# Ledger of designs, part 44: VH-VL binders against Interferon-induced very large GTPase 1 (GVINP1)

Target 1, 242 residues: Interferon-induced very large GTPase 1 (GVINP1), of Homo sapiens (Human) (q7z2y8r1479to1720)
Amino acid sequence: DKRLFVLSILGLQSSGKSTVLNALFGLQFTVSAGKCTQGAYMQLLKVEETFTEELGFDFVLAVDTEGLRAPEHSNKSKDRDNELVTFVIGLANLTLINIFGENPSEMQDILQIVVQAFLRMKQVKIFPSCLFVHQNVGEATATDQTMDGRRRLEQKLDEMAAIAAEQEQCLDVTCFSDVIRFDVNTHVYYFAHLWDGNPPMAPPNPRYSHNVQQLKSRILMTATQESRGNIMKISDVKSRVQ
Below, E stands for the ipSAE of ESMFold2; O stands for the ipSAE of OpenDDE; V2 stands for 0.75 times the mean of E and O plus 0.25 times the DockQ between their complexes.

## First folded at step 21 (VH-VL; framework fv_telazorlimab)

Design k5 (from i8 with heavy chain D57N, light chain D92N; at its last look DockQ between E and O 0.01; V2 from the best seeds 0.00; counts 0 for: pae E 9.1 > 2, placed apart)
Fold by ESMFold2, look of step 21:
Structure k5 (fold): chain C 242 residues (1-242), chain A 121 residues (1-121), chain B 106 residues (1-106)
Amino acid sequence: as target 1 above (242 residues)
Amino acid sequence: QVTLKESGPALVKPTQTLTLTCSFSGFSLSTSGVGVGWIRQPPGKALEWIAHIYWDNDKYYNTALKTRLTISKDTSKNQVVLTMTNMDPVDTATYYCARDYYWGLWAFDIWGQGTLVTVSS
Amino acid sequence: EIVLTQSPATLSLSPGERATLSCRASQSVSYLAWYQQKPGQAPRPWIYDASKRATGIPARFSGSGSGTDYTLTISSLEPEDFAVYYCQQYSNWPYTFGQGTKVEIK
């Protein structure tokens, strides 16, 4: 009869998701169990007693993929990518979209996958929230271009939502905010490199710790708001997973 | 409006190389997920998928025909080109090009009208 | 490669009758579509993702199935429904089509 909040993490094959996940969940939760299902690693996190009354749930299920594959020259498998995305999005109350590095082609592909997945969830009336986490961007991008970066991301998401809506025959969708609740100013987090230079002579990047704390606070706030709706029991989640 | 149109020779002699062009409008092959495939149908027979190319230049070929096929694209001209070597009378068919979207639920959502290619002396 | 076997090869029926078309895959697939084709025309998208009708397709058409067994049902045949119907899998490369089921006037 314990209450569960489900958090999923989507992204390309990379190690950057593990770094953010460790920072978010290592200090405020105890880890109970991990399980790998359909290419996803699941970890049950018990909420510390001091926070359960404030948050409104007792456990967090963190679902981390092995990474979405970037499209490459020859080995696309529609079943694997679509199955994994559908599983992860359909399970979660909140999805973190992890973008690692500054490769433009990989960024475009990730955004298209995400937009398509959320449109599918809208069609079956599942309305998860999302947050975007863009890791290992240059210092200039993280500091000087935040408004430009947010405008470009919003424009790309809107363009991709329109394309996906045409292909899925969803005439009521014209922008990404028609697909899910989204505000580019509050739902996008940028992380600079951990070090200002090349280790070992470089100091830790001070923006990394600050950005992690801001993201953590936003995740917990979103989880609190989501848990006031239909709260799933742990047994209900196991049924949906199997 | 999204359209595709096949063009190429109506008659080809045995052993010659066939070149077909799919010209399309209303979409771009630079859009993530977009692809164009080729499907043929011999007179009075079933459909056979033969080749495919995606926005990122990934290419796929029918296993039995692979050694005779080359597919390419020119994104700036909105064209996909199929080349098939060593044509034989058994290759007489209507050739279609069609669009798909890798991230979506559809396979081929829009088709060209097709072009009949006859292989004979 | 995944082989799709359609049965029957030919359905001879009268308008108003119910038609049931079968498509069986040699191994499990997740994505299956149906196309209608009339003589001299390109195939028309009809059903996608096993059960979803394309825009403008009449409600008398329904698709069902999963895994290896898929069905297209026409609840009450109309004169315009007499055509060849092809199934296609788009789960794994190479994409493959069934050999077709011809629905014809009895």
Scores: ipSAE 0.006, ipTM 0.560, lowest interface PAE 9.1, mean pLDDT 74
Fold by OpenDDE, look of step 21:
Structure k5 (fold): chain C 242 residues (1-242), chain A 121 residues (1-121), chain B 106 residues (1-106)
Amino acid sequence: as target 1 above (242 residues)
Amino acid sequence: QVTLKESGPALVKPTQTLTLTCSFSGFSLSTSGVGVGWIRQPPGKALEWIAHIYWDNDKYYNTALKTRLTISKDTSKNQVVLTMTNMDPVDTATYYCARDYYWGLWAFDIWGQGTLVTVSS
Amino acid sequence: EIVLTQSPATLSLSPGERATLSCRASQSVSYLAWYQQKPGQAPRPWIYDASKRATGIPARFSGSGSGTDYTLTISSLEPEDFAVYYCQQYSNWPYTFGQGTKVEIK
């Protein structure tokens, strides 16, 4: 029974989820525009033996997911999205919430589903972690945008937490940090554009690579901490999937 | 107002079974996220968690005491019952029941006053 | 099980002084609470989720920490603050308490 750290990613369709995972760990998830990922895809990464003691786990299980709120999916998509998000969050030690666009409506929908899922995890005494990844942040306004972005995100998360709490008849939940440990200043990462200009002629953006490294460091830190308290075995994962 | 109250025998003989009842008001154990736990404290010593039960009948026990413990709930009566078999003088303690609201990242937010149980021949 | 070790066992201070209480976990925990207990009374919730004050708890109390190291700080001790403080983890079953720190008047 090997030790697993489970990392999952959620986000809207075509928001660059697979790209982020691939960049983080050199994975080979399919990256394409449109509906390229259906359901959840998993890749098992073996940790180098020299690091297993330090990290506290033997494998990383990376979970890529179908994009949420796919346009091709009508109202039926909401239920499916809820199930998927709940499943993925429940399975993972850490879930990356990927945000690409600034559409308030889309963002709210995703956040609501995410917050609801975390509450559901609480009901079953599962304590997952999450990090937010906000992609396509411009360079010129990065500092101001990030500050404002953080405030807005925190506000929305708090609002969604209150709504979810009411729906689930949860007491004493007034903000998102009452649902899970969350600090908008340390749990949100802003990513530059993947390309420096317009593809296909544009070169890769060095800043994107830097952002990936920062996120990777955070993920590993989280994984190390998690492994000390809630290390999952392969058998545990199987049980959770059922 | 939320209240919990422990009831049971003040004196138990060694090897006998202790049965404690936690009666509560102001909340329901049918409500999602609600749990009730038992904690004991020997005189002059630290707190020790004993057992826990949630609204969905999920139960947890102290590892060292597990074989001796049974926790159950009667939602209709707003009661949680703890049984502990094969009592020993070392089990002499004040026994508390306390409410747990899972949603607020709280552990035990409301406590009973506790009941002293003495195990003696 | 996760073992919580509190230090010091006893803290003797005068009113107005700063108190620092430590709680160390044998492994990383995600959820930690502090309770205050006075003689002859049940424990009272004091701090939850490492840093959040329970309702009615004065601002002079603060909780901090993450991972394995947690701290309860009283910026300026009041006479009513002299009590035993327990930390508890509720991240993993079984729940466990520290052995307590007694804050007593010097």
Scores: ipSAE 0.012, ipTM 0.541, lowest interface PAE 8.5, mean pLDDT 87
ESMFold2 (binder alone), look of step 21: mean pLDDT 92; pTM 0.940

Design k6 (from i8 with heavy chain W103Y; at its last look DockQ between E and O 0.01; V2 from the best seeds 0.00; counts 0 for: pae O 10.7 > 2, placed apart)
Fold by ESMFold2, look of step 21:
Structure k6 (fold): chain C 242 residues (1-242), chain A 121 residues (1-121), chain B 106 residues (1-106)
Amino acid sequence: as target 1 above (242 residues)
Amino acid sequence: QVTLKESGPALVKPTQTLTLTCSFSGFSLSTSGVGVGWIRQPPGKALEWIAHIYWDDDKYYNTALKTRLTISKDTSKNQVVLTMTNMDPVDTATYYCARDYYYGLWAFDIWGQGTLVTVSS
Amino acid sequence: EIVLTQSPATLSLSPGERATLSCRASQSVSYLAWYQQKPGQAPRPWIYDASKRATGIPARFSGSGSGTDYTLTISSLEPEDFAVYYCQQYSDWPYTFGQGTKVEIK
């Protein structure tokens, strides 16, 4: 009878996934309890009772991976990577794609994982939402280049969607917006450093706190939109995870 | 249009080192997920995968041949180079290069036409 | 290392007959492809992900199977179907091919 909103965070292990998730929801992301399949950890958050009426759901399931694909020295395994991607994205109502810093190679790796996964979801008529979170960007870079960075991201996503569409023989897909609902201007968030120095010995970065509130608002807005019949009951989540 | 083409010597003496180049067009090895592999086929025999390189410079080699193989890429020239040391007559084969896409469902979706390498005195 | 064993080694049939080619893996795999090869030509992608036809491959070809047992079926042989067919796994390194099944005219 209780409703559950599933939020997944996907990204490379070196990304600040736990920092953002902890700031949003007060989660402690360590090797904590949960069913681990190929590096995914899950925590259940109870929505405070006064917010339940406003939000339309009772619980949030946060799914965090220790790293979807680390290109450092890990062997590539198509079987393992595909299972993890399918699990994380297929379970989620909203997926956050987490990128730490401004590393172009890291962005490309994450983009490839995301595009292929969402194309597969479209083929089985699952339409999850995604938001991109780009952490620890320089303040000048974040301010002066957000539109330029957004256009570069959109172009790369479109290129990857076209490649994936040809491999899956989906000729009706020519850009990423054909795969899922996506607007590069509203679905991409940039975070400056949480502190100007090393936490906890430095004050919080004010821009980080503002961006956290903007992201939290978008997540809650998405959850409110999805509560109109897309959010599953907790019993359904347990059977799907098995 | 995506194409790959193998080039290198048609005749190699035993103990010499073979260098093969795969030149391709219509795609880039800077694209995440893209890789190029090498497959050989001795005359009248089955296909054998021998080496692979991905966009992030990750490399894989056939276990039996690993100590004799080196694969590298030049992304700016759209080339992948395979070097095989200490050639022996049993290495006589047609050598193919082929593209794959790590995140997709195919291993090798586009193949070159192959180049025959004969190892003989 | 995953060994793929194809059977039969040779399948002698006439046009219009049904062909069944088997590929058995020494351990379970999740990704398996089939290639067609004619003399003097490079292998051509045919079936991927066990059952999906590559672009332009006729509907008379179908792939099936999972785990360790995979099958390529040609429902009614056409003259252009006489070739060697290889299966290939791409689930784990090293990638490996079967030894091939030759489909030839009886």
Scores: ipSAE 0.006, ipTM 0.537, lowest interface PAE 10.3, mean pLDDT 73
Fold by OpenDDE, look of step 21:
Structure k6 (fold): chain C 242 residues (1-242), chain A 121 residues (1-121), chain B 106 residues (1-106)
Amino acid sequence: as target 1 above (242 residues)
Amino acid sequence: QVTLKESGPALVKPTQTLTLTCSFSGFSLSTSGVGVGWIRQPPGKALEWIAHIYWDDDKYYNTALKTRLTISKDTSKNQVVLTMTNMDPVDTATYYCARDYYYGLWAFDIWGQGTLVTVSS
Amino acid sequence: EIVLTQSPATLSLSPGERATLSCRASQSVSYLAWYQQKPGQAPRPWIYDASKRATGIPARFSGSGSGTDYTLTISSLEPEDFAVYYCQQYSDWPYTFGQGTKVEIK
């Protein structure tokens, strides 16, 4: 019965989720434009034997997911998305929440679903972690812009937490950090554009690679911490999926 | 106002079964996220978690005491009952019940005053 | 189970002094609480989620830490602060408490 660290990613359709996972671990999830991941896809990554002791787990289970709010599922999208998000968050030790666009409505919907899912997990004594990845951030992203972005995200998350708390009749939840351990300054990563210019002729953006490395480092740190307190076995994963 | 109160015998003989009741008001154990836990404290010693029950009847027990413990709830009466079999003088302690809200990342936010249980011949 | 070790066992200080209490976990924990207990009374919730003060708790109290190391700090001790402080983890079952730190007047 081997030890697993489960990493999942959630986000809107065509937000670059699979691309991020691929970049992080050299995976081969489908990233083609216009083609949506259906359901949840899992890849098992074996940790090199020399690192298993240090990391505290034997495998990483990477979970790619169908894009949220997919147009083709517009009529059923809300319920389906809720189920998917709840499932994915419940399964994972760490969930990446991927944000690509700045559409307030779409962002709000996703955040609401995500916050609700975390609250539900808390109610059943599951304590997952999350990191936010905000993609397609301009190169001129001044420190100030990033700070403002973080503030806005935190505010929205807090609002969603309050709403979720009311819906679930939860007492003493006033902010997102009451739902899960979260710091907007350390749990949000901003990614540059994948390409330096307009594809297909544009070269890869080196800044994107750097951002991926930073995120990867954080993920591994989190995984190490999780493995010390809450090691998931393969058998446990099977049980959670059912 | 949320209140919890422990009730039961103050004196138990060795090998007998202890039954404690936690009566509470100001909240319902039918509410999602609500739980009630039992914690004990021997005189002059540290706190020890004993058992826990949630609104959905999910139950947790202290590993060392598990075989001796049964926790149950009566939502209609706003009561949680703890039974502990084969009592021993080492089990002499003040027993507390406390409310648990999983919301707010908080474990035990409201406590009863505790009831002293002495195990003696 | 996760074992919490508090240090020191006893902390003797005078009013106005800074108090630093340590709670170390045998394994990494995500959720840690502190309780204050005075003689003859039930424990009172004090700090939750490592760093959040319960309602009514003075600002001179602060909690910090992550992973296996947590700290409760009293910036300037008041007479009413002399008590026993317990840490508790609620990250995993079984819930466990530290052995307590007694803050007493010097």
Scores: ipSAE 0.006, ipTM 0.547, lowest interface PAE 10.7, mean pLDDT 87
ESMFold2 (binder alone), look of step 21: mean pLDDT 92; pTM 0.940

Design k7 (from i8 with light chain S51Y; at its last look DockQ between E and O 0.22; V2 from the best seeds 0.00; counts 0 for: pae O 6.5 > 2, placed apart)
Fold by ESMFold2, look of step 21:
Structure k7 (fold): chain C 242 residues (1-242), chain A 121 residues (1-121), chain B 106 residues (1-106)
Amino acid sequence: as target 1 above (242 residues)
Amino acid sequence: QVTLKESGPALVKPTQTLTLTCSFSGFSLSTSGVGVGWIRQPPGKALEWIAHIYWDDDKYYNTALKTRLTISKDTSKNQVVLTMTNMDPVDTATYYCARDYYWGLWAFDIWGQGTLVTVSS
Amino acid sequence: EIVLTQSPATLSLSPGERATLSCRASQSVSYLAWYQQKPGQAPRPWIYDAYKRATGIPARFSGSGSGTDYTLTISSLEPEDFAVYYCQQYSDWPYTFGQGTKVEIK
């Protein structure tokens, strides 16, 4: 009878995924011991009873991967990538895609496999959501780079969706918004780098804390919206994982 | 429309080097995930994968043939080139190039028509 | 290297009959495809990811299986279905093909 919201975070191992996931822990939750399987660290968080009606779910499964590797750094094998992609994206109600810096081209291969996975989920009528998180962006040009970065990301996602649609033989898909509900202005977030300068002499960057709060608020908003329509019960998650 | 076509000599003498070109249209090797592989089939025998190249220039070779093979691409020309040294009559086969997509659930989804290479004096 | 063994080598059947082709892998694989090949032609993609039909492949063809055991089934043979069928794994390098099953008119 308990309702579960699954949140996962993907990206390269050096993308700061654990830092973002750590900042999201403890939001009015009781933390269970973590569990690692198939290269993913999973943490079950129980929503405190006084908040379950407001949030619309009883548990959150937070999934942190050890990181998807760029193909150049390992021998390419579809078995490993397929298992990890299937586990993380297929299970998640919301997936966070980590990009280190402002340039999504550093993760072009990862973005392509994520778009491919969402298209596959659409074909079997599973509709997870995603948010894109750029970490360690410069504060001085963040607004201008953010707007340029959003335009570049939207173009890349649309191109990747078109390629994926051709490859999966889904002729009615021409852009990323045909695959999932996506708005580049509300689903893309930027984190300033942790320090304003080089440690240990640099103070903590106050923009980093603000960006974490913005992201946390958006995740909870998305989770609340999903609770209205398609949050799975724990028994259903077992079937979906298999 | 996606197409691939093999070109090269139909006859090769033993010990010579074979160079085959796969020319394709309707896709680019600059696209993330795209690869081109070479597969051969001796007359009346089964298919054998021999070499592969991906968009990021990562390359794979059949273990038994690796010392004789070189694969390369020219993305601006939409071509993949396979070179096989020290040809032997046992290498007589139809050679195919085919498209692969690393991120998807596909095997080789589009094949060329093949080119027969006969190795004899 | 993953060896694929197809059985039977030849399957002699009449139109309208059900054909069952087996492909057994020497170790577990997650990705398996089937190809149809007629004399003088390139192999044609038929089934991918064990069970998904390529574009234009009739519903009488179905793929199934997992791990080491995979099956291609033709529910009611049509005259155009008599050909050689190859399975192929694309889970691990090197990619490998089975030796083929010839489906012929009895």
Scores: ipSAE 0.094, ipTM 0.621, lowest interface PAE 5.9, mean pLDDT 75
Fold by OpenDDE, look of step 21:
Parts: structure tokens; C-alpha cells; sequence
Structure k7 (fold): chain C 242 residues (1-242), chain A 121 residues (1-121), chain B 106 residues (1-106)
């Protein structure tokens, strides 16, 4: 019975979710602007034997998901996104929340669903972690956007948490950090553009690579910490999916 | 300014087919996420959703009325048309068309004024 | 289909009083809206996504709830607030409305 660390990613359609996963682990999830990932795709990554003791797990299960609010949905049931988010968050030890761009409305809607899902998990004594990945952040705006962006994100998350708490009659929750362990300064990662210029002739952006490495380090750190507690086994994954 | 306006006959005989047109301005049904729905309200009664059409021609119908309903769009004219066959006095109602924007996770944000359709012999 | 049941059918109150309107779904919904309708007028969007006020809606209105139970609250009734309020789910097809709650002056 092998030990699993489950990493999932959520985000809007065409937000670059698969690209991030591919960059993190050298995976080959389908990256296409015109095609939507349908459902959830899982890849099992074997940890090298030399690192299994240090990390505390034998495999990483990477879960790529369909984009939220995908126009290609054959069924425009609005509950679908909520169900997907809840399922993916419930399944994972760590969920990456991928944000592309700064559309306040879209961001707000995603955050609401995410916060609600985490609160529900807390109620059933599931305590997953999350990291935010904000992609396509320009260098010139990086410093100002990052500070202001973090502040705004935190504020919004807290607002959503308060609303969710009221809805779920959770009196002990007043902010997002009451829902899950979260620090806006350490749990939010800003990514530069993947390319330095305009594709297809543009070279890869070195800054993007650096950002990927930073995120990867954080993921591994989180994974190691989780492994010290209740590490999931392959047999446990089947139970959680139900 | 976004506006919707319902047009069609005020009086329909039983068993006849009702054709209603929703003409709108200020937005396009070619825009991703945009939808138009029909809702009716019998006098003094509750609202009832009838049909819905999206920019990508995806269509949804009230389950009980599905066999009688056809919804279509003419994007170039900014119109949505609803046909309802085999009309009955019970179908007497004010009929509304309303806009929906799927990506905003909104319900019906803009409504027409409604048109009263009376089914009578 | 998801059935929405609103209660009470009629709520008689005086200006300044608190109004609480309930909408119960036959199954869990994630997306719920409230509409206000006055006699001879089309419904107006009031609350969407359970708790978000439409543009221009006063702060005395608040939406809350999750799952199967939702509430529209008016903290202090104003004369213009007397109307019929409908809840609607748009989580799944077919879209469905509640029967409405009439808020009338006592």
C-alpha cells in the first residue's frame, strides 16, 4: 500500500492550468487554447526511491481539471463548477487555485466557490491546503500589483469566508484563515509570462522558470508536512472519491 | 442601454400556435455567455420559466411544455422567437423575455415589460 | 425538477419592522436569485447568487443561505418595499421559481 500526495489544480477555462502542471513536473497534460479539458485527469508520478523517505510519500497524484465556466460545456448547469471544485478540493492534499488576469467578477465567483468548498471540508474534518497562482503578471506592475493584489485577495477571501460562515452557521469562522491555514504573503505566487515576447518565435521567459521552481519548492514543503500527519494511501483514495 | 421587448398576438384561439418575438438592443446574442429566456406569469400567479437559448444555440425547455415549444434566434436581427403549439386557456399569461449572462453566474438581469397573451375562443 | 417553496405566503408588517422571507429547495442548490415584483410591473432582479445585491438595491436587503435553505431579509421595511418577492434557482435545468411571498402593509 503506497503513500500518495494528491495535488490538484483549479481555475477558469484557458487560464493555463495544464501549463503550470506540465512545467512543475514535466507532465504532458493537453494544453490547447481551443479545447477544454473535460472532467478531471489524473497522472501518477513515482517518487524516486532515494527521496521517498525524506518526502514521506511514494507517489504524487497530479489532478488536472476542466476549466471553470467553460464555454464548451454541453450542459450549462451552473452546479457543475461547484461540484467539480468541491470534489477536487476534497480529493487533494493541496489544491492550486489558478488565476489568470484581473477580472474582478470572475475572480470573485471562483473565490466564493472555493471558500465554500473549503468550509464544507472543514465541517467534515478534512483539512486540505491551497496555494494561489496568479499568472500573466507583468514585471512593471509586479511590485505594486503584488502588494495591492495580495491585500485585495485577502480582503475578498475574508469577505467570502464571512458570508460562507453565515450561510453554514459556522460562528467560529470570521476570516479565510479560520477556514484553512492561509497566509496571503506565503500562499500566493505570481507568475510572469511564459514567453518573453510573442509566440511562436519568442524564447521562454527565465522568470517563469524561476517562478515555477519557487512554487515547486513550496509544494514539496507542503507535501512533506502533510506526510508527517495523515498521509493518504492508494486504498484511501478510492474511499474519498465516493 | 439594454432593452428587451416582447411582441406577438394579444389573443390566440385554442389549439392555435402562439409565436412571440423578443427584440432586444444594447447587447448581442453572438457574445459568448449571453442567453435569452422566456418566462410567463398567469394573472395573479407565480412565475414560470418556459425556454432558454444561448449564444451557441444551446436550447433548454420547460419539461412539461417541451413538446409544444420551439425557441430560435436571429442574431442579425437581435431577435429570439418562441413558438408554442396547441394553446389552451390555461396558457393565458403575461409572457416575458429576459437576458441571462452565463459567465457572470447571473440569473435574469434585464426583463422586458411583458406581453399579455389571452387564449380564448 | 427542483421545487422551491417560499414561506410565508403573505407577510403583513408595518414600516420599520424586520421582514424574513424563506425559500426552501427540494434539493441542494448553489445558485439562487430573488426578484421583486410590484403590481403591473415586470419582475426586477434583487438578489443573485444568494447574497449579492443587484445594482441600486439598498443595504437593508440581505440574502443568506446555502444548500436547501435560503433567506431574504429586510432589516427595516420602507414603504416602497411592499411587493411580491420570488426566489429562483438557476443551478440546474429546468429553472424554477418559488410561489412568491407577498409583503403587505399591516
Amino acid sequence: as target 1 above (242 residues)
Amino acid sequence: QVTLKESGPALVKPTQTLTLTCSFSGFSLSTSGVGVGWIRQPPGKALEWIAHIYWDDDKYYNTALKTRLTISKDTSKNQVVLTMTNMDPVDTATYYCARDYYWGLWAFDIWGQGTLVTVSS
Amino acid sequence: EIVLTQSPATLSLSPGERATLSCRASQSVSYLAWYQQKPGQAPRPWIYDAYKRATGIPARFSGSGSGTDYTLTISSLEPEDFAVYYCQQYSDWPYTFGQGTKVEIK
Scores: ipSAE 0.024, ipTM 0.560, lowest interface PAE 6.5, mean pLDDT 87
ESMFold2 (binder alone), look of step 21: mean pLDDT 93; pTM 0.943

